# VHH binders against EKC/KEOPS complex subunit cgi121 (cgi121), part 67

Target 1, 174 residues: EKC/KEOPS complex subunit cgi121 (cgi121), of Schizosaccharomyces pombe (q9p7j3)
Amino acid sequence: MILPLFPETQVHVFVYENVSNCAAIHEQLISQNPIYDYAFLDAATILYKKQVYSAIIRALEDRRDEQMKTKTIHSEVILSLSPKTEISSAFRQFSMTKKSKNIVVVKIDSKLTEEEEFERLDKLVEGNRVEFSDEELQKLIDFKVLKKNYKLDPSTLENPLASILSSIALRGYS
Key: E = the ipSAE of ESMFold2; O = the ipSAE of OpenDDE; V2 = 0.75 times the mean of E and O plus 0.25 times the DockQ between their complexes.

## First folded at step 9 (VHH)

Design pd4 (from pd1 with S30T; framework vhh_7n9e_1; at its last look DockQ between E and O 0.87; V2 from the best seeds 0.00; counts 0 for: pae E 2.7 > 2)
Fold by ESMFold2, look of step 10:
Structure pd4 (fold): chain B 174 residues (1-174), chain A 123 residues (1-123)
Amino acid sequence: as target 1 above (174 residues)
Amino acid sequence: DVQLVESGGGLVQAGGSLRLSCAASGFTFTAYAMYWGRQAPGKGREWVSGITWRGSSTLYASSVKGRFTISRDNAKNTLYLQMNNLKPEDTALYYCAAGLFPYSTDEADYDYWGQGTQVTVSS
């Protein structure tokens, strides 16, 4: 995918369910293995495609404007999902953990087609790829986690999109 | 109650300029990307320009690039479109839109719409 605001930047997003090797992936991320240079998100925290793309676009704007707070663009995506400015809270709340079962994986600055990137990623992730769609994401979300992460009350939980996207847009600027 | 109200349209001679405004109320303006679109008589709707919530990124349709400038004043909750070197082909109903999704030319992604302001460019 090429985002019109960032025409030189190719982005891919993949969703995997029933991932059996999150602990192994986590160890590779700690080891800073460059083959694992992706944003690995816990799918239990992601309800909408727009949620992910909004975080990506915010991270890319912050990179262009020299306002990034984290070391890499992928870690900046993780921070950008959060309503809070504290980096450690964002990673705790949104990153894949050793105990995650379903994940959303983001690659920014890809030099590969979606198919080519998938073939690389599929060697790393032991799970079942599903479509990156609101339909599939809704099967994987944990609404208790979503409510906590975005401080949703019962009325906003009925249609949380506006609250989620506002949090992503306004962190640090509201 | 969300409102987007365009103003500044009118009749202008080819080569002239107009500045459109879109006053926003009833939502948190700074959380939204903003857009201008237009619909010429008897034609479909055309995306014209978009601007991100901080105003730091802008995009334009090729038909207006270099002639139109989108901007926003987040303190006044107002979106602008400066239109220079107007051509008869620019004649259209111009409307603003708002969307929480940071950028899209797909109108299904927009949340709020104005009624539009007419721009007529005469030869």
Scores: ipSAE 0.434, ipTM 0.730, lowest interface PAE 2.7, mean pLDDT 90
Fold by ESMFold2-Fast, scan of step 9:
Structure pd4 (fold): chain B 174 residues (1-174), chain A 123 residues (1-123)
Amino acid sequence: as target 1 above (174 residues)
Amino acid sequence: DVQLVESGGGLVQAGGSLRLSCAASGFTFTAYAMYWGRQAPGKGREWVSGITWRGSSTLYASSVKGRFTISRDNAKNTLYLQMNNLKPEDTALYYCAAGLFPYSTDEADYDYWGQGTQVTVSS
């Protein structure tokens, strides 16, 4: 995808359901294997396309402005999903775990086409690829996890999109 | 309740300058991307400029690039548009708008709109 604010930056977002090798992927991420240089998110935490794109834009602005708090752009995307500034908390809240079943994968600065990234990523992820759409994300979300991560109460649950996007925008400035 | 109130419009000669302000209230201003749009007599709305949450990113329509500067003061909940080298073609009602998604030129993504301030540029 091309973002109007960052027209030179290639962005790809992939969604996989019924992933059977999350433990193996998690081990590669801990070892910082460069082949796995993506943001691997637990789909239980993602409800909207706009949620992911807002975090990406926040991370890209922080990188351009030399204000990144983490070492990679992909780690910065994970941090940017969190309403809080604590890096370890953000990773626990949004990152894929060994027990994850459905994942959202973000690639920034890809030199490959979307089709080529799909081919590459399909070799790393043992699961079923589905469309990156609000409809598909809504099948994979865990509302208990979402409520906990964004501190949603009954009043904000009526419009979770507004609360989620506000949290991403206001991290460190609320 | 939510309000966006524009000010600073008026009559100005071609080649002149004008600064528009948009005062926001009733929502968390810093969570929103902000926009300026305009509508000339007998024409549809045209996106003019946009700015992200803290002013880190700005975009401009080709027709105004290099002449207009968008900025924001989050401490004052205020959006600005500095308009230089004005042309008769810039005559329009200028609106500010707020969108929670960090950047879109699609009006369907805008959550709030002001009523506008009239800018008239005489030749």
Scores: ipSAE 0.726, ipTM 0.863, lowest interface PAE 1.1, mean pLDDT 91
Fold by OpenDDE, look of step 10:
Structure pd4 (fold): chain B 174 residues (1-174), chain A 123 residues (1-123)
Amino acid sequence: as target 1 above (174 residues)
Amino acid sequence: DVQLVESGGGLVQAGGSLRLSCAASGFTFTAYAMYWGRQAPGKGREWVSGITWRGSSTLYASSVKGRFTISRDNAKNTLYLQMNNLKPEDTALYYCAAGLFPYSTDEADYDYWGQGTQVTVSS
């Protein structure tokens, strides 16, 4: 997919459920294996497509403006999901863990088609690919985690999308 | 009480310039992407330009690219549209809109709308 704001940057997003090798993937991420140059998100923390795209857009803007806080564009995506400025907090909040079962995978600067990228990623992830949609994401979300990550209360839970997007936008700009 | 109030419209001759302003209140301006749209007589709404919440990215409709410049002042909660080299076909009611999604050309993603300011370009 091409974002209008970044026509030269191809972005792909994939969702996997029932992933059996999250622990192995996590180890590769820790070791900074270049083959795993993706943003691996815990699907339990993602409720909307717009949440992911908001983070991606912010990360890409940060990169373009030379204001990245993290080392890689993919880590910046993870940071961009968080309402907190601390990188470690963002990773704890949104990055996949060894215990994750469902994941959202983001690839930025892909030179491949979506199908080709999927084939590549499918070799790394042992799980079932599902559609990247709000419907599918809603099946995978952990609302306890979501509430914690974005400090949602009964009032803001009436429109969680608005709260999430506001949180992403306002990070570091209070 | 959320408000978007446009100003700066008026009558101008072809080739002239106008600067529109959109004053926002009642919501956290910095959290929203802002947009300009317009509606010409007898026509539907047309997206004109957008700017992300931090102002780092802008986008324009092909019909206004190179002539219009969108900007924002988050400290003043104000959105601007500098319109240069105006043409009669630019005649329209210009309205500003706000959306939480960082950028969208789909008006369905917009949360708030202004009432608009009239721009008339004479030949």
Scores: ipSAE 0.889, ipTM 0.932, lowest interface PAE 0.5, mean pLDDT 95
ESMFold2 (binder alone), look of step 10: mean pLDDT 86; pTM 0.857

Design pd7 (from pd1 with Y103F; framework vhh_7n9e_1; at its last fold request DockQ between E and O 0.88; V2 from the best seeds 0.82)
Fold by OpenDDE, look of step 10:
Structure pd7 (fold): chain B 174 residues (1-174), chain A 123 residues (1-123)
Amino acid sequence: as target 1 above (174 residues)
Amino acid sequence: DVQLVESGGGLVQAGGSLRLSCAASGFTFSAYAMYWGRQAPGKGREWVSGITWRGSSTLYASSVKGRFTISRDNAKNTLYLQMNNLKPEDTALYYCAAGLFPFSTDEADYDYWGQGTQVTVSS
């Protein structure tokens, strides 16, 4: 996928359910294995496509403006999901863990087609790929986690998307 | 009460300049991407320009690129459109819009719209 604001940057997003090797993937991430140069998100924390793309756009802007807070564009995506400024908090909130079952995987700066990137990623992730859609994401979300991450209350839960996007946008800029 | 109020429109000769403003109220301005659109008589709405919530990124329709400049002042809750080298084909009602999604050229992603300000460019 090409974002209008970043026409030279290829972005791919994949969703996997019932992933059996999250612990192994997590170990590779900790080890900073370059083969795992993706943003691995816990699907339990993601409710909307626009949530993911919002984070991606913010991360790309930060990179372009040389204002990244993290070391990699993918880690910046993770940070960009969070309403908090602390990197560690963002990772705890949104990054996959050893206990994750379902994941959203983001690739920035891909030189491959979506299908080619999928084939590459499929060798790393042992799970079932599902469509990157709001419908599928809604099946995987943990609302308890979502409410905690974005401090949603009964009023804001009437329009979670608005609250989420506002939180992402206003991080460090209130 | 959400409001977007455009101003700065008027009659100008071809080659002239105008600066439009869009004053926002009733919502957290800095959380929204802002956009300019226009509608000429007898034509549909046309996307003109967009700017992300922090003002970091801008994009323009091909028809106005190089002539128009979008900007914003979050401290003043105001969106601007500097229009230079205006042409008769720029004649339209110019409206501003706001959306929470960081950027979209699809008005389906917008949340709020202004009523517009008329820009007329004479030959």
Scores: ipSAE 0.905, ipTM 0.942, lowest interface PAE 0.4, mean pLDDT 96
Fold by ESMFold2, look of step 10:
Structure pd7 (fold): chain B 174 residues (1-174), chain A 123 residues (1-123)
Amino acid sequence: as target 1 above (174 residues)
Amino acid sequence: DVQLVESGGGLVQAGGSLRLSCAASGFTFSAYAMYWGRQAPGKGREWVSGITWRGSSTLYASSVKGRFTISRDNAKNTLYLQMNNLKPEDTALYYCAAGLFPFSTDEADYDYWGQGTQVTVSS
């Protein structure tokens, strides 16, 4: 996928359910293995495609404007999902952990087609790929976690999209 | 109550300039990407330009690039379109739009719309 504002930046997003090797992936991430250079998100925290793309667009804009707060563009996506500026909180709230079961995986600056990137990623993730769609994300979300992460009003539970997107937009400016 | 109110349209000769404004109220302006679109009589809607929520990124349709400049003033809740070297084909109703999604050229992603201001460019 190529975003209109970033025509030279290819982005792919994948969703996996029933992942059995998150602990192994986590170990590779802390070891800084370049083969694992992706953003690995816990799907329990992701409800909408627009939620993920909003964080991606913010991270890319911050990179171009030399405003990144983290070491890599992939870690910046994780930060950009958060309504707050604290990096460690964003990682605890949104990153895949050793105990995660379902994940959303983002690749930025890909030099591969979606199919080629999938083939590479599928060798790393022991789980079942599902479509990156609001329908599939809805099946994997934990609404209690979502409400906590974005401080959602119980009365807005049915349609939290605007609250989530405004939180991503206003981080550091509210 | 959300409102987007355009102003600054009018009749101008080819080669002239106009500056459009879009005054926003009823929502947190700085959280929204903003856009200009236009619709000529008897034609479909045409995407003209967009600007991200804090103004650091802009995009233009190829037909206006280099002649039009989009900008925003978040302190005044106002979006602008500076239109230079106007041509008869720029004649249209110009409207602004707002979207919480950070940037999209797909109008299905937009949340709010203005009524528009008429720009007429004569030869």
Scores: ipSAE 0.711, ipTM 0.871, lowest interface PAE 1.2, mean pLDDT 92
Fold by ESMFold2-Fast, scan of step 9:
Structure pd7 (fold): chain B 174 residues (1-174), chain A 123 residues (1-123)
Amino acid sequence: as target 1 above (174 residues)
Amino acid sequence: DVQLVESGGGLVQAGGSLRLSCAASGFTFSAYAMYWGRQAPGKGREWVSGITWRGSSTLYASSVKGRFTISRDNAKNTLYLQMNNLKPEDTALYYCAAGLFPFSTDEADYDYWGQGTQVTVSS
């Protein structure tokens, strides 16, 4: 996808369900293997396409303005999903873990086409690739996790989009 | 109640300037991307400019780039459009809009709309 504010930045988002090798992927991320230079998110935390893109836009603004709080654009995307300013909390809340079963993978600044990234990721991730759509994300979300991460009450949980996007927008500014 | 109220329009000579304001109330202004659009007599709506949550990013339609400047003051819940070097073809009803998704030039993504303020540029 090309973002109007960042037309030269390549952005690809992939969704995998029933991933059997999350522990192996997690070890590659800890070892900082450059082949795994992506943002690997737990799909239990992502409900909307707009949630992911809002975090991406915030991360890209912070990178452009030299205000990133993390060392890579992909970790900045993970931080930008969080309503809190604490980096460690954001990573615990949104990052893929060894126990994750469904994941959302974000690639920024790819030198490859979307199809080439699909081919590469399909070799790294042992799972079933599904469409990046609100419909597919709805099947993978854990509403208990979502509620905790964004501090939603029962009235906002029935239609959480506004609360989620507001939380991403307002992080650090209240 | 959500309100977006535009002001600052009027009649101006070609080459002149106007500053439009959009006063927002009833929602958390700083959580929304803000936009200006316009509709000329007998024509469809045209997207003019947009600005993200805190003014870090702006974008302009090619027809106004270099002449118009969008800005916002989150403390005052107000959006601005500084229009310089106005041309007769800038004559239109100018309206502001708000969208929670941080940036889209597709008006279908906008959540709130103002009624508009008329700008007439005479030759």
Scores: ipSAE 0.786, ipTM 0.889, lowest interface PAE 1.0, mean pLDDT 92
ESMFold2 (binder alone), look of step 10: mean pLDDT 86; pTM 0.863
ESMFold2, fold request of step 12: ipSAE 0.639, 0.695, 0.640; ipTM 0.847, 0.868, 0.849
ESMFold2 (binder alone), fold request of step 12: mean pLDDT 86, 86, 86; pTM 0.860, 0.858, 0.860
OpenDDE, fold request of step 12: ipSAE 0.902, 0.904, 0.903; ipTM 0.942, 0.943, 0.942

Design pd8 (from pd1 with S30K Y103F; framework vhh_7n9e_1; at its last look DockQ between E and O 0.89; V2 from the best seeds 0.80)
Fold by ESMFold2-Fast, scan of step 9:
Structure pd8 (fold): chain B 174 residues (1-174), chain A 123 residues (1-123)
Amino acid sequence: as target 1 above (174 residues)
Amino acid sequence: DVQLVESGGGLVQAGGSLRLSCAASGFTFKAYAMYWGRQAPGKGREWVSGITWRGSSTLYASSVKGRFTISRDNAKNTLYLQMNNLKPEDTALYYCAAGLFPFSTDEADYDYWGQGTQVTVSS
């Protein structure tokens, strides 16, 4: 997707289901292997494309304005998904873990085409690639996790998009 | 009730300036991206400008870039459009809109709309 506010920024989002090597990926992320410079999210936490793009736009604004709280644009995307300002809390809420089964992977500033990034990620991720669409994300979401992360009550769970997007927008202002 | 109320329109001569305001109430203004659009007599709607949650990012239609400035005051729940070097072609009903997704030029993504304020530029 081309973002109207950041038309020169390459953004790719990938979704993998039934991933068997999350523990190995997690180890590479802890060791800060530059080959793994992506935002690796637990798909249990992502319900909408707009949720991911809202976090991306906030992270890109913070980078441009020299307001990033984390070391990389990809870690800033993870932070930007959280309604909380604490970095460790955001990572616990949204990052892929050793026990994750399905993941969402974000790449910003890619010098590769989307197809080339697919080929690269398919070598790192042992899972099945699916379309980045609201329909596919809704198959992978854990509503208990979503409710906890965004503090949703039963009434807002019927239409959670507004609550999720406002939580991302209001991080640090509530 | 959600309301967006525009003001500041009027009649001006070509080369003149106007400042439009859009007062928002009934929703959490600071969580929404805000937009200005316009509709000239007998024409369809044209997207004019947009601004993100904190005012950090703005975008303008080519027809107004360099002449118009969008801004917001989240403490006052108010959106502004400073219009300079107005042209007869800027004559239109100017309306504001709010969208929760932080930026889209597609009006289908907008959640709330104002009724508009008329701007008429002569000569």
Scores: ipSAE 0.767, ipTM 0.880, lowest interface PAE 1.0, mean pLDDT 91
Fold by ESMFold2, look of step 10:
Structure pd8 (fold): chain B 174 residues (1-174), chain A 123 residues (1-123)
Amino acid sequence: as target 1 above (174 residues)
Amino acid sequence: DVQLVESGGGLVQAGGSLRLSCAASGFTFKAYAMYWGRQAPGKGREWVSGITWRGSSTLYASSVKGRFTISRDNAKNTLYLQMNNLKPEDTALYYCAAGLFPFSTDEADYDYWGQGTQVTVSS
């Protein structure tokens, strides 16, 4: 994917459904195993491609500006999805957990093509790849979780894109 | 009600400078990426420049890079375009736009547009 502001930074995003080994992946993430250096998100929290790309762009700007709050660019993406500044809350709300069933996986600074990165990732994730699209994401979202994470009211929940993107933009700047 | 109002256009000799402003109201300006576009008579719209929500990242069309500088003042809800070393081919209606996505060069992603301010560069 082409990010006009960061043209030398390769980014890949993958979506998996029916993942059976989230507990094993989670253990590797806690151990900071470099083979698992991705952002693993719970797909129940992700409704739009623009939601993910907004967090990626914010994380990349914060890295360039030496404003990162977390240890890795991938953990910074997880923080950047959150409307709140508290790091632990962001991970609780957006990260894949041992109980997750569907995930969105982000790789930043990839040295591989999308298909090469997929081949590597597919050895780590026991699940079925689906297209990274708003159509597929809408099948995997949990709207109760989305409402809670972004504090959406009933009128906003019908078309929450603007509220979600505003939350990502304004964290720490309102 | 959302409004983007451009100003600062006018007639200027080649080699001269102008500073355009775009005053925004009716939305949370600091959450939006901002852009300048232009349209010369009888031509399609041309993307000119963009700036992210906090002003930390900018991008320019190759035809204006090095001559134009985009900036924003989030405290005043105002977008600017400093245009130096102007050329007759810069003659166009200049308009600003806003998009609630950190940055896109695709105008389909933009939410609000201004009506424009005319810039005419004479030889």
Scores: ipSAE 0.627, ipTM 0.837, lowest interface PAE 1.7, mean pLDDT 91
Fold by OpenDDE, look of step 10:
Structure pd8 (fold): chain B 174 residues (1-174), chain A 123 residues (1-123)
Amino acid sequence: as target 1 above (174 residues)
Amino acid sequence: DVQLVESGGGLVQAGGSLRLSCAASGFTFKAYAMYWGRQAPGKGREWVSGITWRGSSTLYASSVKGRFTISRDNAKNTLYLQMNNLKPEDTALYYCAAGLFPFSTDEADYDYWGQGTQVTVSS
């Protein structure tokens, strides 16, 4: 898809459930294999599409403004999900781990159609693709993890989206 | 108590300029994307411009691009719209809006709305 603010940048987001090779993927990420040039998110930490897109937009703005805190646009997406400024914390909070079962995969600057990118990614991920929707994400979320990552309490849980988006926006700001 | 209060509207001749302001209160302004919309008599709401929460990105409707400039001052919790080379077709009630999602041209994504300020451009 194309974001209105970034018409020259194509973005794709995919969701996989029941991924059997997360450990293998994680090893490739650690080794910085260029074939795995994606943002691999733990689906247990993602509740809304807007959460992902908010992070993407922030990352793209950071890149454009030459204010990226991380080395790659995809790592910046991961950082942008976090209410914390520490890169390591953001990765611990939102990046997939070897124990992950469900993942959200983000591709920035794709030169391929969504279908073509899927075919490429499908060779890397051994799991079932599901729709990138709030409905599907809600099936995969771990609310314990979500509450921890964004410090949600009973009051903010009444409108988790607002809390999440605010947290993303206010990262690094008092 | 959330408030968005627009000001700066008025009567101006074609080719003239106006600067609108939108004063925000009751919410964390810097966490929100801000937008200008307008509604002309007998017409529906029209998206005019938007700016992300940090002011890094802006977008304009084709009808105002090159003539209008959106900006914000997060320290003052204020949104601005500089309107140059105004045309009679710019006559409308101009309203500001706020949304947590950065960024959307769909008003369904907006959370708060102002009451608007009237802009009238005479030929």
Scores: ipSAE 0.908, ipTM 0.944, lowest interface PAE 0.4, mean pLDDT 96
ESMFold2 (binder alone), look of step 10: mean pLDDT 85; pTM 0.857

